# VHH binders against Protein ECM9 (ECM9): the designs that were tried, part 23

Target 1, 377 residues: Protein ECM9 (ECM9), of Saccharomyces cerevisiae (q02202)
Amino acid sequence: MQSSLPLCREFFEKITAYLDYHDFRLTITANQPSITLPYYVDEKAHSIELIIFKTTFLSLFQEAHTYFNKTFSDQSGISNENIYYMTVGFLLTTPENKTVYNVHEDLLKRYFQDNSVLVIPDLLVKEVRLIQRLLCSSNNRINKSSSLWILYRKLFVLSLDANTLVLPDILFVFHSSGSQHFSNYYCWNTARWFYDNLPYNKRIELFNLTKRFCFQNVKDCSSWSALAYMVCQQEEKKTDNIRDFQRLTSSFNVPFKINKVDLNFQVQPADAFTQELVKWIDRTYAADWPPYLCLLQITKFNITLRIEMDSVLLTWRNEILNFEENSGHIKMINNTPIVPEKFSNDLLTSVNFAHFGYKKLFLNKFLDKNKKEQSDS
Short names: E, the ipSAE of ESMFold2; O, the ipSAE of OpenDDE; V2, 0.75 times the mean of E and O plus 0.25 times the DockQ between their complexes.

## First folded at step 11 (VHH; framework vhh_8ghr_2)

Design q1 (from p1 with S56R; at its last look DockQ between E and O 0.01; V2 from the best seeds 0.00; counts 0 for: pae O 15.6 > 2, off the site)
Fold by OpenDDE, look of step 11:
Structure q1 (fold): chain B 377 residues (1-377), chain A 121 residues (1-121)
Amino acid sequence: as target 1 above (377 residues)
Amino acid sequence: EVQLVESGGGLVQPGGSLRLSCAASGFTFSEYDAIGWVRRAPGKGEELVARIYPSRGYTSYADSVKGRFTISADISKNTAYLQMNSLRVEDTAVYYCARESFYGTEGFDYWGQGTLVTVSS
């Protein structure tokens, strides 16, 4: 029987294919006159790119939408498999559609309760692959879809019950998604969630990945925020992440017994990281705010670290004063250091204004927080 | 020295129950360690029947035993358990307890000697 959703099905098959390729990219692009195929697969030595043209994208939406309407108007001939493929089409085209998301999630839940609900071989593996590859899309609407990231968390929980504890390519997903679109809040928020719920060894890997990513993407505020959290977990957020995991396990009837967990485990001691970060900032003349903000966030929640920062603060203050004495007062507009016009063509001086400007901003914010804490005590 | 010692195996009738124990020594259950029960039936390959991360309580089961077997761990005793209910003849195997590090990526690195479970009428 010809699937009533041939395009959606084909898409599913293509996006879940090539399981041995970890470096997968999903690209949605404008139509190309020379290509008449609905999909283009670019296979490289170590990577694969699935390209969906705009016409195909729209056709997929139309196909899914047509079936959706049919499902509500005429219940005859409806199959769970077709519903699944319909939802797959919508996850691509309208990932934030809550109705479709709920249908998709419900179908998965039912499948995991009763495997006869869907006749799709290796559905869990394919589902994980689908979502991972969607999250690694070049399209920001898909890549930054809160719904898809939530679904990814759920799939992690489901994998635990299916004797597949390790989702493949978790680290790749974070790296790929984050690299394609800067400041992907949902990506890095999910990274925090995973950090709290992964075993020690995987937590270490995630930490290291995040750390490397931040140092390579200095302007990405979301990743730096995640790193700050991983270094110094806020108790409330940690608890929320753990509770969410527990809620999901219960929701999916996944056997889960809470044992004694080291909730205070840190991959890298916060003091060590703080020192490293300060040194890095100084060495590289960091000219973007996120590293400083990361430092600010870490030190905000750790009194011991705040005390240790005194020497750094003094040093930075002196550096700023010296710089201002020689180059002029650093002006801030909307928390951005302003480079005087006379230095606009001097790259070194421009960088210095940014560097020392953000040090100045850091000091101001750090000291302001201290005053507030003292007033509240 | 890392050691895993299984106990609790024996002869049981179909529909019966057994509880296997795996006492671990030489290491303590941690967040990066998993304990698995692997069985080897005569003429068949190895099958991972259940896995647990004791520190977190994460568990997984093979489809063949899902709903019948329950894996658990007591961190205070450094012991893992496999409660086997509704035993079937096809469950007859030598059951091994094994430690797995790195979240299953490195495989099982330590094994017990195994305990024989025979399900026969």
Scores: ipSAE 0.000, ipTM 0.182, lowest interface PAE 15.6, mean pLDDT 87
Fold by ESMFold2, look of step 11:
Structure q1 (fold): chain B 377 residues (1-377), chain A 121 residues (1-121)
Amino acid sequence: as target 1 above (377 residues)
Amino acid sequence: EVQLVESGGGLVQPGGSLRLSCAASGFTFSEYDAIGWVRRAPGKGEELVARIYPSRGYTSYADSVKGRFTISADISKNTAYLQMNSLRVEDTAVYYCARESFYGTEGFDYWGQGTLVTVSS
């Protein structure tokens, strides 16, 4: 028997399959002459890539759009299941369509209250897979969709009560999504939200994943900012994400009692992390700003760490002075060290201008912070 | 699959020279990757003799080899080298090339099989 939304239904079944893989990627790409199928699955020992060819992607949009227009012109052939599959097509093709997002979310809320609203086997499990795998997309519009990341938070809350067999795989999602798009703001802001609301053992895992990601992706400002947030949380104890979590649990009538151990934000002591970061900067001659900004942020309001920085500041100041005496004044444009053109073919000197330039910038910002605090007393 | 393959070891007289090579496959040198040469003398522990950050050009050496050994890398060949001059009997060891872990403070995670350097008369 034919269905009214065959393409969107097929997509849903494809993207919600394959439970046993630890690594998933979703790719939308140009058609290839040697492959005539709508989808291609590249399976490896522990990973899978689902490839959607562009003509299939466009056909999914057209099918969903046609059905959407039908829902406004007449009511024949309209069912909750078909509306759901239509919204799945839109979540892939135009995830920021707020009207359709609201319809999708309303169906989920109604389903959670009354399972007869949607007759789709294992719906919550499949919904979690759908959203996780969309967020693992190489497509920038999907991967960076604020609506999909917000829905992911809501699905985490719902999964706590529904006892779903496929709980959100936060480690995989953040690793995969972050690696596919440089400085993915919504990905790493969502990681902060999860850091504050996860059980302690999972919080440790997310911290270690974020830290590893940062050192593997040194230029990624968003991930370093999230890491700094996580380190600072042990002292700052911001509650905004916890309040949002509580709002969602109340909104969905999810009975959740916060375990006192899960309010523990002491994962890696801030002084230990600071020492590790300073050592890494020095050993690698770090020439990118995000690690320095991370260091500035974690020392900003911690007087003990600021005192522990005294020897580092002295060492770095002496290094900067020696470098400038030997190689010339470090020029800055918009807080970015400039490598003089005459040194552009000298790899070591070029790196040193950036390295010592960012050390100089760090020192200036660090000392300015201390002066403002002293003048207030 | 990450692999490190050493070559260039052998028997040499004191005062002689050898050049060790470490061909890497399964990854390319990134901006912050480091390759090191670690040696294990018979019955002794490990000693990091040299380290290089190929994309950045920085090197460091153990005090015992400074001025005699030179580490280098050719990014286009994905290969690191250890030029060993003025060899001494105490340089006799199995020499391993190793890649630094993704955490710069966690040491070396990928190791070659080693190449034996014997310095004797």
Scores: ipSAE 0.000, ipTM 0.402, lowest interface PAE 11.4, mean pLDDT 83
ESMFold2 (binder alone), look of step 11: mean pLDDT 80; pTM 0.808

Design q2 (from n6 with S56R; at its last look DockQ between E and O 0.09; V2 from the best seeds 0.00; counts 0 for: pae E 23.4 > 2, off the site)
Fold by ESMFold2, look of step 11:
Formats: structure tokens, C-alpha cells, sequence
Structure q2 (fold): chain B 377 residues (1-377), chain A 121 residues (1-121)
């Protein structure tokens, strides 16, 4: 029965194979004259790239689509395993096809109720690898698929209920997927979801990964927003993601096997993080808005942090006054500092206009929010 | 709680002198704020006459008063001063002490009640 859906089966075996690596990347690219194979595996010391050429990608879609059309014609040769492999082909090629997604999910639900529904060795382990490695794709349609990110949350829940030792490798997925697409909204909103629902030791690891990512990817507004969320949780303790976790648990009918959510959000004290971020801004001449917006969010309703910022506000104000006296008024258009044309070819001065401009914008927004709060009191 | 209280206004002959004072409370001059003297004459609107950054000692003046007016501050008394010499009839106005917002372009965030200066022969 190796002749049924051979392309989708081969893809499943390649994408779910055990690979001893630190990082993974999935790439779909144009065919190259020097490479005739349908797949190429580029192995480096600490990373692996699986390359799928476009003719292979198209052939996978054609095979899955042909089989899909035959299932609605009630043709012979239809089996649960073949339906599963067909859906695997579609998760790669058209991940937002809701009909196929629902079929894939239904097969998983049925399998977890009765393991004889699918005779595939180590299916949970392979399913987790499949979804994690799809989410490590540089292809925007795949790594930005809300359906795949939602399925990943569901696999986390299923892993708890299945009494398996396999948990999703959260650090790997967010590191790899975040690196593949600038400001990946679905990736970093899922990171918030996992932060709220992970055990404390894994929560620490996710926090440190997110923090490291932000400082390495300063312009990435989605990751900085997630980091601010994580710091704020030690005070805010929002429950939206915890309630969504409970809803997903109910969706799989697992009321008696769910572990309680860990409510300890004390990872790095908010004042220590705030001091670290301010020092980093000053030391690096930070010239992008996301770190400053992160500071605004963290200090919004924390009276102790607002008071500790007084010294920073005074220091930054003096720096801005001195800069403007020497270099001219910093003009803002749509809350963006404008480099005067006479300095447009001067990289250092251009950075300084952005740096001190964003400090000035931060001070204005910080003081205006404090004035509004004081007037309301 | 921020307050600015002006004093020292009055009636003076052309060519005479006056010294205005602005006592500040609710903040200190060691903080990085500017203090300005703004005047309002009938039909003229508001004119920034002089500005000082007390913590740094920087001053600036309107062209209309340059060479005749001197702004200063005493940080220990938390008080700013405007020494007005060679007064002219055109200097007749209500003089307000004001604290300048850090950005300058949005104007002043706290104002005193004003003190009347009348220059008349």
C-alpha cells in the first residue's frame, strides 16, 4: 500500500524524522539547476534546513487534492491513514483550508479516544514534530497560519492528557519561527498564551528567550509587546489565556486529567528589568520605538516604577535639552523624529536625532499619562 | 500643588526700572524646567519676554527687550527675577511668570496670576 499517496507519505517521513539539531528551518524555494532531488537537507553544526523545491511542493498539492476529490466520490481505497496523509499534504500547501484542518483535527481527536483509528507508530511525537517544523517555515502562508498556531496550542493540551513524556519544544519553536518573519503576530501572541499556561520552570525559559530575542531584534514590535506582557503579568495576572486553555481542554473532553495552571509570574522583578532596559537604551543609543513603548507599558500603572523613573526622566531631559541646543529642535511627524536634511548623510547624527527624539516622545507620553492619572485622582 | 507667585509690579515713569519676582513652590529650580516671563498688552496677545533654565543658567530674550531686561534665578530661594531697565510706555502689560513644558513648542504648563506693570509719564 506504499503506492497510495506516496508523495505525502514521503513528506511526512522527512518532516517528522528525528534530527539531532539545535535549530530548524523549513524553506520552499524555486528549483535549482544544480540540484535534481525533490528535497535538500542542509546540515550545519547546530542547525538543519529542509528545502522543498517548488515542483515538489506543487506535486504534493496535486496529489492531496486528487485524493480529496475522490473521497467525496466514495471511491474504493479510502482509509483513515490515507485521509491523514492527505491532510498533512494540505497543512503544508494550503494551511488555512478549514475543511481539511477540521478533518485532520477530527482524526486526531478520534485517535486519542481509540488508538486503533490510526496505525502510525509514535503518532503524537510525529504530529508535534510536524506542526513545530511547519511553524519554522520561512514561507509566510505557513508561519503566519492562525490555524497551525491554534493546532499547536491544542497539541500542548493533548500532550498533557495523553500521559506522554513529549511536550512541545516551546523555546525552539518561538526562536525559529520568530526569526523567520519580522513581527510575527501569531507567533508572539501564542508565546503570551504559553507563558500564562506553562509550568514555572518553562515560563522562566520562555521569558529569557523572549528577552534575548527582543534585544537581538530591536525593531520587532510583536516580540517587544510580548515581553512587556510577560513582565506585567507579575502585577496584572490577566486570565484570558488561562480561560482559553480551559476551553481547549473542554474541546477534547479531558476534564479529569488537566494539571492546574501555575500562577507564579515572578520571574524577573519588574524594577530590575526596567533598570536593565533603561541602561541598555542609554548604552546602545537605541533609535527604534519598540523598547520605549515597552517601558511605557511596564510603568503605566506601577506606582513604584513611576517614582523610580523620576531620576531617568531628569537625566534624559537634560540630555535632550543639550542636544537640541547644539543640533536644533527635534521635529516630529506622526510621532516619528525627523532628521533635518542637512544631516541626512551623517549616520551618527541621524541616529542621535532618532535616539533623543524617541526619548523626547517617551517623556511626553509618560508625563501626559501621569497628568491624566493625577487629574482623575 | 505647583504654584508661581509674582510680585514687584507697579507704576513707573519712562526710563525707570522695576524688578519682578516669581516665587515657585511645588517644584524646585534644581529640576530641569524653564521659567519664562510672558507679557500681555492690550491688543498684542502673549509675548515671551525672557526665559531661563535655572539649573543650567541658560537665558534668552525677545528682541524687543534685549539689552534692557535681565532674567536671573536664585536656586536657594526658588525664585526667578526679571530686572527691567530703561522702561518704555510700550512695556506696559500684565507680566506672567510661567513654567515651560520640557518640549517648549507646546507652551507653558503652569502660570502665575500676573503682576501689572504700568509705564506712564
Amino acid sequence: as target 1 above (377 residues)
Amino acid sequence: EVQLVESGGGLVQPGGSLRLSCAASGFTFSEYYAIGWVRRAPGKGEELVARIYPSRGYTSYADSVKGRFTISADISKNTAYLQMNSLRVEDTAVYYCARESFYGTEGFDYWGQGTLVTVSS
Scores: ipSAE 0.000, ipTM 0.103, lowest interface PAE 23.4, mean pLDDT 82
Fold by OpenDDE, look of step 11:
Structure q2 (fold): chain B 377 residues (1-377), chain A 121 residues (1-121)
Amino acid sequence: as target 1 above (377 residues)
Amino acid sequence: EVQLVESGGGLVQPGGSLRLSCAASGFTFSEYYAIGWVRRAPGKGEELVARIYPSRGYTSYADSVKGRFTISADISKNTAYLQMNSLRVEDTAVYYCARESFYGTEGFDYWGQGTLVTVSS
């Protein structure tokens, strides 16, 4: 039966193809006069890029939309497969459409209850690949789609039951998504969720990945926040993440094998990490706020760590005072250290103002979060 | 909001005693804060009279009041005290309670409204 959704189907086939290639990129770009094909696939030795042109993107939307309207007007000849492809088209073009999301999710649920509902070979594997690759898109609307990230969590739960290993690719997804779009909150929030629900070995890998990512992306506040959480889990959030996982398992009728996950398992002791982070900050003269914020978040919820920070705080205080004595008072505007104009062309001094400025900000926030920003304006 | 409220000031004869109180709100006496009593006499500058780190138990006094004044704090009440004995005419001043961050770089960051202490025969 000729699919009434040829473009959506073709898209699905292309995006779920080449399952052995982990480095997959989905790109939406302007039309190119020299290319008449709806899709362009750039295959490299270790990576594949699927390029969708703007016209194709719009045509996909139109095709999906047309079928959607038909479904409501004429129920004759409607197949679950066509509905699936329709939803796939919408996940690409309108990922935040709740109605489409619900239709898609419902279809998956029904499929997992009765495999005869949808006749697509290796659907779960392809579905996972679809979502993973969407999340690794160069397009920010897709990459930062809260709906897709939620769906990814659901697919994780489903994969556990079906022995379909989503687990090997999750690290790549976080790294790829995080790297393509700066401070992707949904990406790293999902990373926290996974951290709480992964087995120990994968948890360790995720921790290490996140840590590495943070140290390479010093300005990425979302990843640093995730790292802080992984180091020092807030009980409430942890409980919520676990509860959510349980809810999902129940909703999909997945037998919850409580893997005796040591809920208190820490990949790295918080004190050790704190020391490492402090040393790193000092060594690198960190001139961005996220590392300090990470330290602040870790120490905020751990009284023992706060006590241990006493020597660091004293040292930093003295350093700041010494710096201010020699270079002048550090002014803050909107929690950003200001470099005096006379030093604007001095890179070293500028970095120092930022470094010691953020130390100063850290101290102030560590002691009293309610201190009104003294606008030295 | 951080607030400090002084009380206990008044008129006293030379040689008399007075106890000042500083009730703090908006923050708790922690290891990170000191409470200071600063006085301002007419025509004179500010003088730090006494300082206490309530959680640490550290106290310090100006030489001018050493042996006569005692600073203390009740953590449970979030209140600091200044017991002033053997008062002298030169102790006449407005006494302010102020908060200082132990790790801060800006000195005293919050002040009370002050309480007047007058020592006169």
Scores: ipSAE 0.098, ipTM 0.621, lowest interface PAE 2.2, mean pLDDT 89
ESMFold2 (binder alone), look of step 11: mean pLDDT 81; pTM 0.828

Design q3 (from p1 with S60Y; at its last look DockQ between E and O 0.05; V2 from the best seeds 0.00; counts 0 for: pae O 18.3 > 2, grease 24.8 > 24.2, placed apart)
Fold by OpenDDE, look of step 11:
Structure q3 (fold): chain B 377 residues (1-377), chain A 121 residues (1-121)
Amino acid sequence: as target 1 above (377 residues)
Amino acid sequence: EVQLVESGGGLVQPGGSLRLSCAASGFTFSEYDAIGWVRRAPGKGEELVARIYPSSGYTYYADSVKGRFTISADISKNTAYLQMNSLRVEDTAVYYCARESFYGTEGFDYWGQGTLVTVSS
C-alpha cells in the first residue's frame, strides 16, 4: 500500500538511516538552483550532513498537514504508521506543536504497550535516532525545541527498558547541539537532567564533556550554568530531576532497574573545581561573565567553599584596586564592565577592564549574598 | 506496616471468571509504585501475570493472559484488582499481590499471602 505520506516517510528513512559514524548534522537551507533533489546528503570522512531544502521542508509540512486534515475529516484508510510518519513530518516542521507532540507520544506509548500498534522495524532505535538528529539540527527552532528535548528524556527512559543503547550518543548530542546554537538552555537543562539520572560512568563522561565545552565556549552561559549544577547540585533541582525520571518510568510502564545512581557522587569535588576555575580565570584573564557566574553559583550553595574563597576574594580585591589605581575606576553598566573610550583601541587594556570588571562584579555579588545570609540568620 | 491482602480466589470451571482484589494498607498508591499480580502454579516458577501503575493507569500483561485478564486499581480504595475471564486449567495457581517500589532494590518488596485460584472441570 503506497504510503499516503511518501515525503514524510522518505524523510524518516533518511534521517534514521544507520551510519557508522555519529556525527550527523541536519541542515535546512534555501533552495539551490543546481540541485533538483529534495534532499542532499553530504558524506564526509567523519560526518554526514542531511540537507533539506526549503521547498522540501514546505512540502513535508504540506503533506503532513494534508494527512492531518484527512484524519479528522475522513477516517478511512488511516493507519498508525501513517500517523507516525505524519507526526515525524511535524516534528521537523513544527516541533512545538503540542497536538502533534501528544499524538506522537501517545502513539509511542501505545506501541510500547502493544508492539502490533506500529509495524516499523526497530522503531525505538529509529525514534531515538530521529530525535537525536533533530536536536542536532542547524535550525534553532528545532534544536531549541523544548518539546523535542522533553521527548529525548522520555526516549532515554524507554531505552533503558528496551536495552537499547541510547547512551553512547548522548554526549554527541549535547556537544553537537550546544555547539551549533549558543546558549541552548534546553540542551543544557536536559544535560542536567541526564546528569542526575545517568549511571556513574556516563555521568563522569557528561561532566567532562560539559567542562571541556565550557572552557572552549566561555561566553555560553547555559553550559556554564549546567556545569555549576554538576559541580554543586541543588537539592531541590536534583530531586525534581529524579522525580521526573520516576514519573516517566511510571508513565511508560518501565520496570524498575536498580540504577544504583549514587545521588551524592561528585565527579569532581567542588573545592577542587573551584580552585581549578579560579586558576583558569586568572590564567586566561577571563573577560566574560559566565565563568564568574559559575563560580558564584557554586560558592553560593557551599558554605565550606565560601570560607575557602576568602583568600581569593582578598587577592582579587587587591588586584582590582591596583588596576583601578593605575587605569581608572571600572564602571559597570547593566553588570557589564565599561571600557573607557581612551582605551577602546587597546586590546590588552580592554580585556583587563573586562577581566577585573567581572572580578569586581563577582566580589560585589558574593558579598551581597553574604550580607543577606547574615541578616536572615 | 505495609500489608497486602488478596481476596476473591476460589474454584471455577474452565471458561469462568474470577475477580481478585488486593487491598493495600500501610502505604498509599503513588506515582512511582507498581502493583503486580504474580502467580505460582504447582511445579512451576513464578510468573508476573499483570502489573499496573495505579497513578498513571499503565498496565502490563503476560502473553499467557493477554486479552483475558484485566488489572485495575482504585486509588481511592487503595485496592488493585485482577479480572480474570476465560479461565483455563493452566491458570490454576496461587495468585499473589505484590508491590514494586521505585525505591526498592529487589523488584517486588511486599507480598500478600496469596489467594488460590483453581480452574477445574
Scores: ipSAE 0.000, ipTM 0.172, lowest interface PAE 18.3, mean pLDDT 87
Fold by ESMFold2, look of step 11:
Structure q3 (fold): chain B 377 residues (1-377), chain A 121 residues (1-121)
Amino acid sequence: as target 1 above (377 residues)
Amino acid sequence: EVQLVESGGGLVQPGGSLRLSCAASGFTFSEYDAIGWVRRAPGKGEELVARIYPSSGYTYYADSVKGRFTISADISKNTAYLQMNSLRVEDTAVYYCARESFYGTEGFDYWGQGTLVTVSS
């Protein structure tokens, strides 16, 4: 029997295939003269990359779009399975198309309530795999799609109730997706949501992954912001994430509730982390802003920790004064320290201008917060 | 039928040791399940003494018992253990084994009947 959506079906089978690898990447790239295949699988010792060439990508969109127009023209050949495969094609090519996203989600909800709605074997397992691997895409419209990250939260909730052999691999997805795009806001906001809705053992794993990621990707401001959140959670924001989880369980008629007993355990106390981060800044001559902003976030409204910072501030102030006496006043443009032209070929001095410049910026912003809080009292 | 059965309680001198066991039946642990030991001492409310996630091996201890008590689990036997060393008179209590599912009802949803530990000279 002839398939109505052969390209979208083939894509679904390729991206949902069982693979025993820790890392996955999805790449959409320009056609290359030496490669004529529609897909290419690049296998390495500990990772796999699925490559979709541009002409294949465009053909998938066109096939899905043609079928979509057929459904509005009231033509024959419309089935739930074909609608599903059409939406899979759109999730790859235009993931922020809300009409198609809503159709995809509706089919999934109906399938979970009644498996006869879609007769695709192991659909929930394959759906989890599909969304996880889309989020591992190097294409920023897919990787940064708020709709796909929201769907991922929903699939996590559904997976808890389902008797499945494959659960979402949360740590893999955040590591891979964060690595694919600098400062992936949606990835790291989703990590915050999971942190607030996971038991203690999983919170430890996610915290450790996020912390390692930050120190390996120092310029990534979204990951540092998520780490600051995990170190020093605010009750209002935690409550919002827990309420959203509860809304999702209700929406899918899943009887699960979060047992809040584990939510009171801290993985690393804020004072211990602050000491570690200050030491790291000093030892490495940190010359990028996100670690300093992380310190500002952690100390923002913590009166005890702000007072404990006094000795650090005194030390840094003296270091800045000594540096400026020897090397000149540190100028700023758009909160970025400027290396004077006479030192542009001196790599050590250039790093020191950035390092002490960001310490100076931190000190000024920290003291402004103290004055603001004092005036508010 | 979910059931938790404690054993190993008794009378011991200060500085001594006891090992409590909690045999579980009627369920198998998922990665989101925990087993805890809760004690109830005279004149005090309930105190969570220790908790373990058997699938991952992560543990928690109350400050009052850190360094003296060790919780463990044997998944193949569906059993959790609490090794209590350097026992003090203040450790005298009824010790309950309890099960917790993070995505379940509030707190511990299944309890054993308790086993008495008495530390006295």
Scores: ipSAE 0.020, ipTM 0.515, lowest interface PAE 6.6, mean pLDDT 83
ESMFold2 (binder alone), look of step 11: mean pLDDT 80; pTM 0.807

